# VH-VL binders against q9umr5, part 224

Target 1, 268 residues: q9umr5
Amino acid sequence: SYKPVIVVHGLFDSSYSFRHLLEYINETHPGTVVTVLDLFDGRESLRPLWEQVQGFREAVVPIMAKAPQGVHLICYSQGGLVCRALLSVMDDHNVDSFISLSSPQMGQYGDTDYLKWLFPTSMRSNLYRICYSPWGQEFSICNYWHDPHHDDLYLNASSFLALINGERDHPNATVWRKNFLRVGHLVLIGGPDDGVITPWQSSFFGFYDANETVLEMEEQLVYLRDSFGLKTLLARGAIVRCPMAGISHTAWHSNRTLYETCIEPWLS
Key: E = the ipSAE of ESMFold2; O = the ipSAE of OpenDDE; V2 = 0.75 times the mean of E and O plus 0.25 times the DockQ between their complexes.

## First folded at step 10 (VH-VL)

Design y23 (framework fv_nofazinlimab; at its last look DockQ between E and O 0.65; V2 from the best seeds 0.00; counts 0 for: pae E 5.0 > 2)
Fold by ESMFold2, look of step 10:
Structure y23 (fold): chain C 268 residues (1-268), chain A 123 residues (1-123), chain B 112 residues (1-112)
Amino acid sequence: as target 1 above (268 residues)
Amino acid sequence: QVQLVQSGAEVKKPGSSVKVSCKASGGTFSDYAISWVRQAPGQGLEYLGYIIPIFGTANYNEKFKGRVTITADKSTSTAYMELSSLRSEDTAVYYCARTQYDILTGYSDFDYWGQGTMVTVSS
Amino acid sequence: DVVMTQSPLSLPVTLGQPASISCRSSQSLVYSWGNTFLNWFQQRPGQSPRRLIYKVSNRDSGVPDRFSGSGSGTDFTLKISRVEAEDVGVYYCMQGTHEPYTFGQGTKLEIK
């Protein structure tokens, strides 16, 4: 029988957005119990990510308890960062596949329509002044804003991303790495035509250097130092990379070819 | 000056569908969220859902059991609400209203309303 | 869903006298950056609703200063210091903190 699937949505999103994904799972893996968590919908998705992690943790505990053979996570956009933090803070999680669906895993530095809507008078080059302040860190998008030209500010001000990446010393780093490494597979999905995640390679733990040249996952310091377990996972053969061109940010969960190629094989 | 102009009154039979339009003028349409609210005769206000055109997604009040669909056309600055499987209880004035999202200054919920569209469902 | 409860539902007032409308939410309306998305709307007979007050106490442009809002957390009040004939209508509170957004039942203000 198939393991239960837990779905975590992204910024300004809701459970309704996943109706096609649910249909695909039902057609190809009949009998799978799928729960789309409807917490922090719409405007509430701007709450600090640690508050969201706490709320989602409470929701997943009973689901995991009822499934001793394990569960799968499908986590979209901002939701992929929530899920990665969950895997770090839960010492008793039983997640087999963590499927990261176009998530800004190494952060966001995009001057896109999404940013213009949220910050109409700001640009990516000056948003660090807002995001790298105590007041800015009260908003979820600033929790993973990653300005490659102000890395010193990022490393000191980030209350979320720099911590879950192990880029800043903290007392829980060893325990969080141990917990994260309990995952069976890390499935990374994204593509060049996403239009929102910037650089799109953030979905694969790639990111800009100071010249805005994209360094891939294996070139990142967090990988080289194995700060939260990426190098260990890759060495186990536990990391799956599934890039796909031609898919916009809002279409990842409603594309059948993407589902069949990148998601279905990992829903054991 | 923002204005929301809705399509005209409709008379529909039970089991059919209705699609109400809401054309925005003034300001920048892609910066808005458009919400839909209805009011049955002699009753209070009831929220249906919204769309944020730049994200291309809509969110719905679950009470409507998948009968409502909210869309937007950015090229014409128009939002649409379609209600299917109409019942006599759906007879109401349907309003569109604007929310402007701005993290720096806060949210401005329902600061402009359309004139309303009467939808009458009769057999 | 957050339940918004208004009191009273019917409010007859003598012209020139004060009026007060209470609104209670079933959950706190405080958002994580300190804002409280509690709004008040007026619907005059035969008209669309009009926003009077946003974020608890901020009066919209063109709203007479005899209207004021107050409250915090779960308990909120709309006051009219001196009721005028044009104030006849139904008043609604609305919360925009939690989805789905919800309205109070309405308070019908009428002249005695």
Scores: ipSAE 0.091, ipTM 0.624, lowest interface PAE 5.0, mean pLDDT 89
Fold by OpenDDE, look of step 10:
Structure y23 (fold): chain C 268 residues (1-268), chain A 123 residues (1-123), chain B 112 residues (1-112)
Amino acid sequence: as target 1 above (268 residues)
Amino acid sequence: QVQLVQSGAEVKKPGSSVKVSCKASGGTFSDYAISWVRQAPGQGLEYLGYIIPIFGTANYNEKFKGRVTITADKSTSTAYMELSSLRSEDTAVYYCARTQYDILTGYSDFDYWGQGTMVTVSS
Amino acid sequence: DVVMTQSPLSLPVTLGQPASISCRSSQSLVYSWGNTFLNWFQQRPGQSPRRLIYKVSNRDSGVPDRFSGSGSGTDFTLKISRVEAEDVGVYYCMQGTHEPYTFGQGTKLEIK
């Protein structure tokens, strides 16, 4: 039998977005128990990510307990960060494949219509004033806002991304790294035509330097320092990178070719 | 001036589907969400769901999940509400309404409404 | 779901006299940042609903100052200082704090 699949949605999203994915899985892996978690849907997805992590943890623990052979996680967009944090705080998870589906794993610094909808009266360059304020971190989007021009503010004010990345020292860093390394495979999916994740390389742990030059995962301090286990995972062949062009952000979970190429191989 | 203009009245048979449109003007379509509310004759208002066109995501009242589909076309600034498996109790005026969101101030819900679309379900 | 309870459901009023409508929610409507998403709508006969008040006490543009909203937590009130003929219609409270959004039953304001 196939291992159960747990799906975590993105910002302003719900389980409904994954109806095609469910269809694909049922067709190619019949009998698979797929659970799309309907937590923090819609506007509730703006709640602090640690709150979401706690909620999703409560939901996945029973599922994992009933699946001693292991489970697969498919986590879309903001959900990918939730899942990474989840795997960091859980010392007893049994995740075989963690599939990060177009997630801003290294943060977001976009200037898209998507962002403008959230901040209609603010520009990208000024969002640090909001996101790195005490009240800004009460919004999920600010929890992974990564302004390359205000690194000091990011490192000091980010209550989520900087911590799960191990970029700011904290007492749980070693344990979180150990927990995260329990994952069998980390499957990173994204692409240049996403239009939302900015830079799109963030889905592969690439990101801007201070000059807004995109550096790859291997050039990131978090990798070089192996702060949360990326270097270790890569060394043991546990990281899979699956870039795909021609896919917009809202289509990652509903593209058959993408599914067959990047998701299906890891559901066995 | 912001305006929401809905499609015309519909008469449908039980078991069929209806699709109502809501065209927005006077503002930037990508800056807000479109919600749908219905009102049965002589009754109160009932929320169906909403869509955020820029996100392409829709959220629904659980009561209508499986039967209602909300979509949007950004190129025409038009939102759609489709209700399937129609029954007599679905007879109502269906309204679209605009919701603006600002992370600093929160939602401004339902500040503008369409003129309503009467949907009659009868055998 | 959050239940919104209005009272009274029928409100006959003499012209020029004040009117008051109560709306109670089954749970607190306080959202993050201290925002409370409680709206009041007016629906005149044969017309679409029109928002009068948003976030408890803010009047929309064009709404006469004789309309006022107040309240907090779970108890809210819409007041009309001097009822006019054009005020005839059904008034609804609505909470936008918790999904799914829910409306009160409506209060039908009529002239005696």
Scores: ipSAE 0.390, ipTM 0.759, lowest interface PAE 1.8, mean pLDDT 93
ESMFold2 (binder alone), look of step 10: mean pLDDT 88; pTM 0.907

Design y24 (framework fv_nofazinlimab; at its last look DockQ between E and O 0.74; V2 from the best seeds 0.00; counts 0 for: pae E 6.2 > 2)
Fold by OpenDDE, look of step 10:
Structure y24 (fold): chain C 268 residues (1-268), chain A 123 residues (1-123), chain B 112 residues (1-112)
Amino acid sequence: as target 1 above (268 residues)
Amino acid sequence: QVQLVQSGAEVKKPGSSVKVSCKASGGTFSDYAISWVRQAPGQGLEYLGYIIPIFGKANYNEKFKGRVTITADKSTSTAYMELSSLRSEDTAVYYCARTQYDILTGYSDFDYWGQGTMVTVSS
Amino acid sequence: DVVMTQSPLSLPVTLGQPASISCRSSQSLVYSHGNTFLNWFQQRPGQSPRRLIYKVSNRDSGVPDRFSGSGSGTDFTLKISRVEAEDVGVYYCMQGTHEPYTFGQGTKLEIK
């Protein structure tokens, strides 16, 4: 039998967003128990990510307990960060494949429609004033806002991304790394035509330097220092990168070709 | 001045579908969400769901999931609410309402309402 | 779902006298960022609902100052200092903190 699949949604999503994905999985892997977690749907997805991590943890624990052979996680957009944090805080997870589906794994610094709606009176260049305040960190999007021009503020004020990345020292860094390394495979999916994740390479742990030049995963300090296990995972062949062009952000979970190429191989 | 103008009254048979429109003017359509609320005759207000047009994402009250579909056309600044498998208890005035969001000030929920659309479901 | 309970459901008032409506939520309406999304709506006979108060105590533009909102956590109140004939209608509280958004039962204000 196939391992259960747990799906975690992104910003402003619900289980309904994944109806096509469910169809694909049922067709190609009949009998698979797929659970799309309907937690923090819609506007609730703006809640602090640690709150979301706790909620999702409570939901996945019983699922994992009933699946001693392991489970697969498919985590979309903001959900990918939730899942990475989840795997970091859980010392007993049994995740075989962690599929990060167009997730801003190294953060977000894009002037997108998301920002226009959430910050109608603010510009991207000024969001650090909001996001790196204690008040700002009460919003999920600010939890992974990564301003390359204000690295000091990011490192000191980010209550989520900087911590799960191990960019700021904290007492749980070693344990979180150990926990995260329990994952069988880390499947990173994203692409240049996403239009939301900025830079799109963030889905592959690439990101801007101070000059807004995109550096790859292997050039990132978190990799070089192996702060949360990326270097170790890569060394043991546990990281899979699956870039795909021609897919917009809202279509990653509803594209058959993408599913067959980047997701399906890891559901066996 | 912000205005929400809804489509006219509908009379439908049980089992059929109805689609109500809500056209927004006086503001930037992409800056806010459109929510739908209904009110049965002599009853209170019931929330159905909302759409964020700029994202093309809709969220629904679980009570109506599977029967309600909310969509939006940014080019015409119009939101739509479609209710399928109509029942007599779906007879109500259906309202659209605007929600403006600003992370600095919080939500401004339902600050403007449409005039309402009466939907009558009768055999 | 969050249950919003209004009291009273019927409110007969003499012209010129004050009125008070209570709204209680089944759980705290304080959001993680500290805001409380509690709204008050007025619905006059044959009209659409009109928002009077947002975030507990803020009056919308054009709302007379005789209307005031107060409260915190789970207990909220709408007050009318001096009821006028035009105030006849049904008043609803609404929480916008938790999805799905929910309304109180409504309070029907009538003139004695």
Scores: ipSAE 0.572, ipTM 0.829, lowest interface PAE 1.3, mean pLDDT 94
Fold by ESMFold2, look of step 10:
Structure y24 (fold): chain C 268 residues (1-268), chain A 123 residues (1-123), chain B 112 residues (1-112)
Amino acid sequence: as target 1 above (268 residues)
Amino acid sequence: QVQLVQSGAEVKKPGSSVKVSCKASGGTFSDYAISWVRQAPGQGLEYLGYIIPIFGKANYNEKFKGRVTITADKSTSTAYMELSSLRSEDTAVYYCARTQYDILTGYSDFDYWGQGTMVTVSS
Amino acid sequence: DVVMTQSPLSLPVTLGQPASISCRSSQSLVYSHGNTFLNWFQQRPGQSPRRLIYKVSNRDSGVPDRFSGSGSGTDFTLKISRVEAEDVGVYYCMQGTHEPYTFGQGTKLEIK
């Protein structure tokens, strides 16, 4: 009997986006209960990420309660940040595998199709003026916008990413770290041909320094300080890195080879 | 000046499928969301779903899940709605409509509509 | 789904008199930054719907001043200060705040 799988979508997504992933799971793990959460679809995926975390929390509680042996999370793009926050705020979650599917875990700093559509007159170098304002923080993409050239503004203004990364002090940091560390495995998936997540190494907790040179996870302050548990997870062998070239951002959940290589082994 | 021009009327048998096109002109198609709405004879408006061509994302009203497919072709500035397993109650005029979006100034929902495509499902 | 309830469903009006159509939503339609995505559409006989009012009270270009929208939260009103013959048709409210987008049942405006 396989653990239930809960799927959390990304920006401007819906449950339909995951139809191929569902097919793959049914083929390799027949009888698995897979729930693609149909919340904050389309335009509503722009709502503040804390609002989304609250809504997804309400949806996963009954699923986890019915599966005391544990569940798995597959969380795509923006959804991976929702899931990481979920694991931090739930002191009673029973997640075994947290599968982060091309998620901007250290933030986003790129001129993407999403950015162009949402902010047609702005360049990434100036978006900090919008995103690091109270108005900007009411939009999900700004909740994980991470401008490496305005790190002081990021640290002061981010209402979401700086908090869940433990980059800004807050009273819940210790409890959130403890909750997150109860996960069995953290499976990080992404690749250089994604085309949306910028830098793509954000999916592996890498990110730009002030010169836009990518520092890997182990070079990040959040890792070195173990602010939310990355160093602890790596030391216990709980972090799995599964990079794959040749996959565009919209194809991660519809590529069979990726599924077989990076996802299937973790759906115990 | 934005204009949405739809394909012509269709007569279909139960159990078949129909694909309605919606060609946009007078703007940048990739920056639109194209929605589909239907109206059965003598009845109100019913939302089917939409696509955002630049993201390649389609969202559907759950009522039509599994029967409707919404796609777009950026090279021809055309959105498509395909409805399968047709029933007599699917007889309706099918409209496409545009949403143009700007986070800072707000949404412009359904500001332009196509002329409509009558789909008749009969034996 | 958000239920949009219009009242009345049938509205006979004498030419030159005012008309008022109410629309109530089952949930608040307030979104970010104070935006409320409540729209009004007019459908003349045999025609496609046409947007009249967006974001509660903003008239589209070419819509006469006699049309106005008001309301907040869950309660909204479309008013026609002086009904003219070309106003005959069905009027729909629509919410664009919550997926899936939903319409009211329609209000058929007729000249007595």
Scores: ipSAE 0.037, ipTM 0.576, lowest interface PAE 6.2, mean pLDDT 89
ESMFold2 (binder alone), look of step 10: mean pLDDT 88; pTM 0.908

Design y25 (framework fv_nofazinlimab; also named ya76; at its last look DockQ between E and O 0.83; V2 from the best seeds 0.00; counts 0 for: pae E 4.4 > 2)
Fold by ESMFold2-Fast, scan of step 11:
Structure y25 (fold): chain C 268 residues (1-268), chain A 123 residues (1-123), chain B 112 residues (1-112)
Amino acid sequence: as target 1 above (268 residues)
Amino acid sequence: QVQLVQSGAEVKKPGSSVKVSCKASGGTFSDYAISWVRQAPGQGLEYLGYIIPIFGTANYNEKFKGRVTITADKSTSTAYMELSSLRSEDTAVYYCARTQYDILTGYSDFDYWGQGTMVTVSS
Amino acid sequence: DVVMTQSPLSLPVTLGQPASISCRSSQSLVWSHGNTFLNWFQQRPGQSPRRLIYKVSNRDSGVPDRFSGSGSGTDFTLKISRVEAEDVGVYYCMQGTHEPYTFGQGTKLEIK
């Protein structure tokens, strides 16, 4: 029988967005128990990411406890960051495949229409003033705002991403790393035509330097220092990179070719 | 300013489906969310769901999940609400209304409404 | 679901006199940063609802200053300081804090 699949949605999202994904899984792995977590739906997705992590943790514990052979996580967009934190804070997770579906793993720095929708009078160059305040850090989107021109403020003020990526010191860093390393496979999915995640390489742990030149995962200090286990996972053969062109941000969970190429092989 | 214009009245048989449109003009369609609310004759207002066109995401009132589908076509600045398996109690005026999000000022819920579309379900 | 209860349901008023409508929610409507998503709508016969008040006490542009909203947590009030003939209609409160969004049952304001 197949391992259960837990799905964590993204910003302003809900379980309904995954109806095609569930159809694909049912076709290729009939009988799979798929739980799409209906927590922090719609505008509640703007709640601080640590609050979301705590809520999702409560929901996944009983699912994992009933599946001694393990579970798979499919985590979309902002949901991928929730899942990153779950894998670190849970001392007892039994996740086999963590499938990160176009998630800004190193953060977001873009003037996309999506950002302008929430901050209509703000430019990306000025969002640091809002996001890196205590007030701004009460919104999920600010928890992963990563301004490469104000790295000092990002490292000091980020209450979530800088901590979970090991870019700022935390007393629990060693335990978080140990917990994260229990994952069987880290499957990273994303692509250049996403149109929302900026830079799109953030889905693969790449990000802008101070000159806005993208540096890939292996050039990041978090990788080189193995801050939360990326270097160890890569050496173990546990990181899978699956980039695909031609897919927009809202289509990752509803494209059959992507499912067959990047997701299906990691569901057991 | 944004104006919401809805499609005309419809008469449907029980068990059929109805699809109502809401066309936005006077602004960029992607700047707001579109919600659907109905009002049965002599009754109050009841929320069905909403769509955020720029995210392509829809959220539904649990009471209508499985029967209601809300979609958007950005090229025509039009949102649609489709309700299936119609019953006599679905007879109502269906309204679209917009919501704007702004993290700095908060949310502007249902600030502008369409003119309404009368849907009659008769046997 | 959050239940919104309005009182009174029928409100006959004399022209020029004040009118008051109460709205109570079954749960607190306070959200992030103290924002409270409580709105008031007016619906005239044969017309779409029109928003009068948003976030408890903020009056929409073009809404006469005789309309005011107040309240906190679970208890809210819409006041009309001097009722005019054009104020006839049904008034609804609505909460946007918890999904699904819910409306009060409506208060019909009539001139005596």
Scores: ipSAE 0.519, ipTM 0.794, lowest interface PAE 2.7, mean pLDDT 91
Fold by ESMFold2, look of step 10:
Structure y25 (fold): chain C 268 residues (1-268), chain A 123 residues (1-123), chain B 112 residues (1-112)
Amino acid sequence: as target 1 above (268 residues)
Amino acid sequence: QVQLVQSGAEVKKPGSSVKVSCKASGGTFSDYAISWVRQAPGQGLEYLGYIIPIFGTANYNEKFKGRVTITADKSTSTAYMELSSLRSEDTAVYYCARTQYDILTGYSDFDYWGQGTMVTVSS
Amino acid sequence: DVVMTQSPLSLPVTLGQPASISCRSSQSLVWSHGNTFLNWFQQRPGQSPRRLIYKVSNRDSGVPDRFSGSGSGTDFTLKISRVEAEDVGVYYCMQGTHEPYTFGQGTKLEIK
């Protein structure tokens, strides 16, 4: 029998978006219990990420309790940040594979169509004025906005990303790191043709320096300081990087080849 | 000047389906979310769902999941709502309405409406 | 689903007099500090709905100053300080905080 799979969706999304992924799992792993969590759908996905984490935490507890042998997480886009926070705040999680599907794990700094849709009078160069305010932090997008040219404001104002990355001191940092390190595997999926995640290497814990040069995961301070466990996980061989070109942001969960290459091997 | 123009009235038999179009003009279509709302004769307003064309995502009122499909064609600035397995209770005027979102200033929920499309389901 | 309850459902008013319509939600409509997605719409006879008020109290462009919205949490009010003949129609509140979006039953405003 296969471990249950829990799916967490992204921004302006719902459980319907994952119908093809569900079909693929059913075909290759018949009998797998797959739950796409139907919380914070549509506009509700703009609610503060800590509120979403709390709601998703409450939903996953009974699923994990029924599966003492463990569960898998497949977490798409913004949902990957929710899932990473879940792994940190739950001292009793039993997640084997955490599959991060094109998630902005080191943040977002992109002039994309969805930025223009949500902030039509703003650009990436000036959005920090909104996002690094208490008012902006009430919206999920701003919880992971990461302006490489205003790192001091990011570190001071971020209510979510700077905390789960261990970039700001807080009393739970050691416990959150310990909890996160209980995951069996961290599977990182993304690619250069995504078109939304910016830089796309954020899906692999890469990000811009102040010159907008992408530094890979191993060059990030959060990795070097092992602030939430990335260096430890890599040293264990627990991090899997699965880049794939030619996939746009909305197609990650509906591409058969991506599923077979990057997801299927991690569903036990 | 934003304008939403809907397709004409439809008469349908129970068990069939209907597809209503909503063509947008004025503004930038990529900035829109297009919602669908219906009003049965002499009744109030009922929300069906929406699509955000730039994200390619639709969200549905659970009451209509499985029966409603909402799509958009960016090249023609047109949204579509298809309702299947029609019943006599589905007789209503179907409206499209726009949302243009700017989270700094709030957003314009249903700030422009189409003229309505009467769908009559009778045998 | 969030139930939106309007009161009264029928509101006869003398021209030039004030009118007040109440809207109550079964759940808090507070999204975040300063953001409560409660809207008011007017539907004149034979026309599509028209938005009057968004986010509780913000008048839409071109809406006369005699219309005002107020309230918080679960209790909201639309007021017309001086009813004019053109105000005849049905008024709906709508919440956009929780999926699915829901409307009140409507309040039919009539001139006595």
Scores: ipSAE 0.202, ipTM 0.676, lowest interface PAE 4.4, mean pLDDT 89
Fold by OpenDDE, look of step 10:
Structure y25 (fold): chain C 268 residues (1-268), chain A 123 residues (1-123), chain B 112 residues (1-112)
Amino acid sequence: as target 1 above (268 residues)
Amino acid sequence: QVQLVQSGAEVKKPGSSVKVSCKASGGTFSDYAISWVRQAPGQGLEYLGYIIPIFGTANYNEKFKGRVTITADKSTSTAYMELSSLRSEDTAVYYCARTQYDILTGYSDFDYWGQGTMVTVSS
Amino acid sequence: DVVMTQSPLSLPVTLGQPASISCRSSQSLVWSHGNTFLNWFQQRPGQSPRRLIYKVSNRDSGVPDRFSGSGSGTDFTLKISRVEAEDVGVYYCMQGTHEPYTFGQGTKLEIK
């Protein structure tokens, strides 16, 4: 039998967005138990990510317990960060494949219509004033806002991304790394035509330097220092990168070709 | 001035579907969400769900999940609410309402309402 | 779901006299960032609901100053300092903090 699949949605999203994905899985892997978690749907997805991590943890623990052979995680957009944090805090997870579906794994620093809706009166370049305040960190989007021009503020004020990345020292860094390394495979999915994740390479742990030049995963300090296990995972062949062009952000979970190429191989 | 104009009254048979439209004007359609609320005759207000056109995502009241579908067309600044498997208890005035969002100030929920669309379900 | 309980459900008032409507939520309506999304709506006979108050105490444009909202946490109040004939209708509180959004039962204000 196939391992159960757990799906975690993104910002302002719900289980309904994954109806096509469910169809694909049922068709190609009949009998697979797929659970799309309807937690923190819609506007509730703005709640602090640590709160979401706790909620999702409570939901996945019983599922994992009933699947001794392991489970697969498919985590979309903001959900990918939730899942990475989840795997970091759980010392007993049994995740075989962690599929990060167009997730801003190294953070977000975009000025898209997507963000303008959330910040209609603010510019991208000024969001650090909001996001790196105690008030701002009460919003999920600010928990992974990564301003390359204000690295000091990011490192000091980010209550989520900087911590799970191990960019700021904290007492759980070693344990979180150990926990995260329990994952069988880390499947990173994203693409240049996403239009929301900025830069799109963030889905592959690439990100801007201080000059807004995009550096790859291997050039990132978190990789070089192996702060949360990326270097170790890569060394043991556990990281899969699956870039795909021609897919907009809202279509990653509803594209058959993407599913067959980047998701399906890891559901066996 | 912001206005929400809904489609006209509907009379439907049980088991059928109804689709109500809500056209927005006087503002930027991408700047807000559209929510749907219904009111049975002589009863209170009941929330159905909302859509964020710019995100293309909709969220629903669990009570109506599986029967209600909310969509939006940004090119025409129009939101739609479709309710399927209609039953007599679905007879109500259906309203669309605007929600403007700003992370700095929070939500401005339901600051503008449509005129309502009467949907009558009868055999 | 958050249950919104209004009282009274029927409110007969003499013209020129004050009116008060209570709304209680089954759980706190304070968002993590501190905002409280409690709205008050007025629905005149045969009309769509109209928002009067948002975030507990803010009046919408065009709303007379005789209307005021107050409260915190789980207890909220709408007050009308001097009821006028045009104030006849049903008033609803609504919470927008927790999904699904929920309304009170409504309070029918009538003139004695």
Scores: ipSAE 0.651, ipTM 0.854, lowest interface PAE 1.2, mean pLDDT 94
ESMFold2 (binder alone), look of step 10: mean pLDDT 88; pTM 0.911

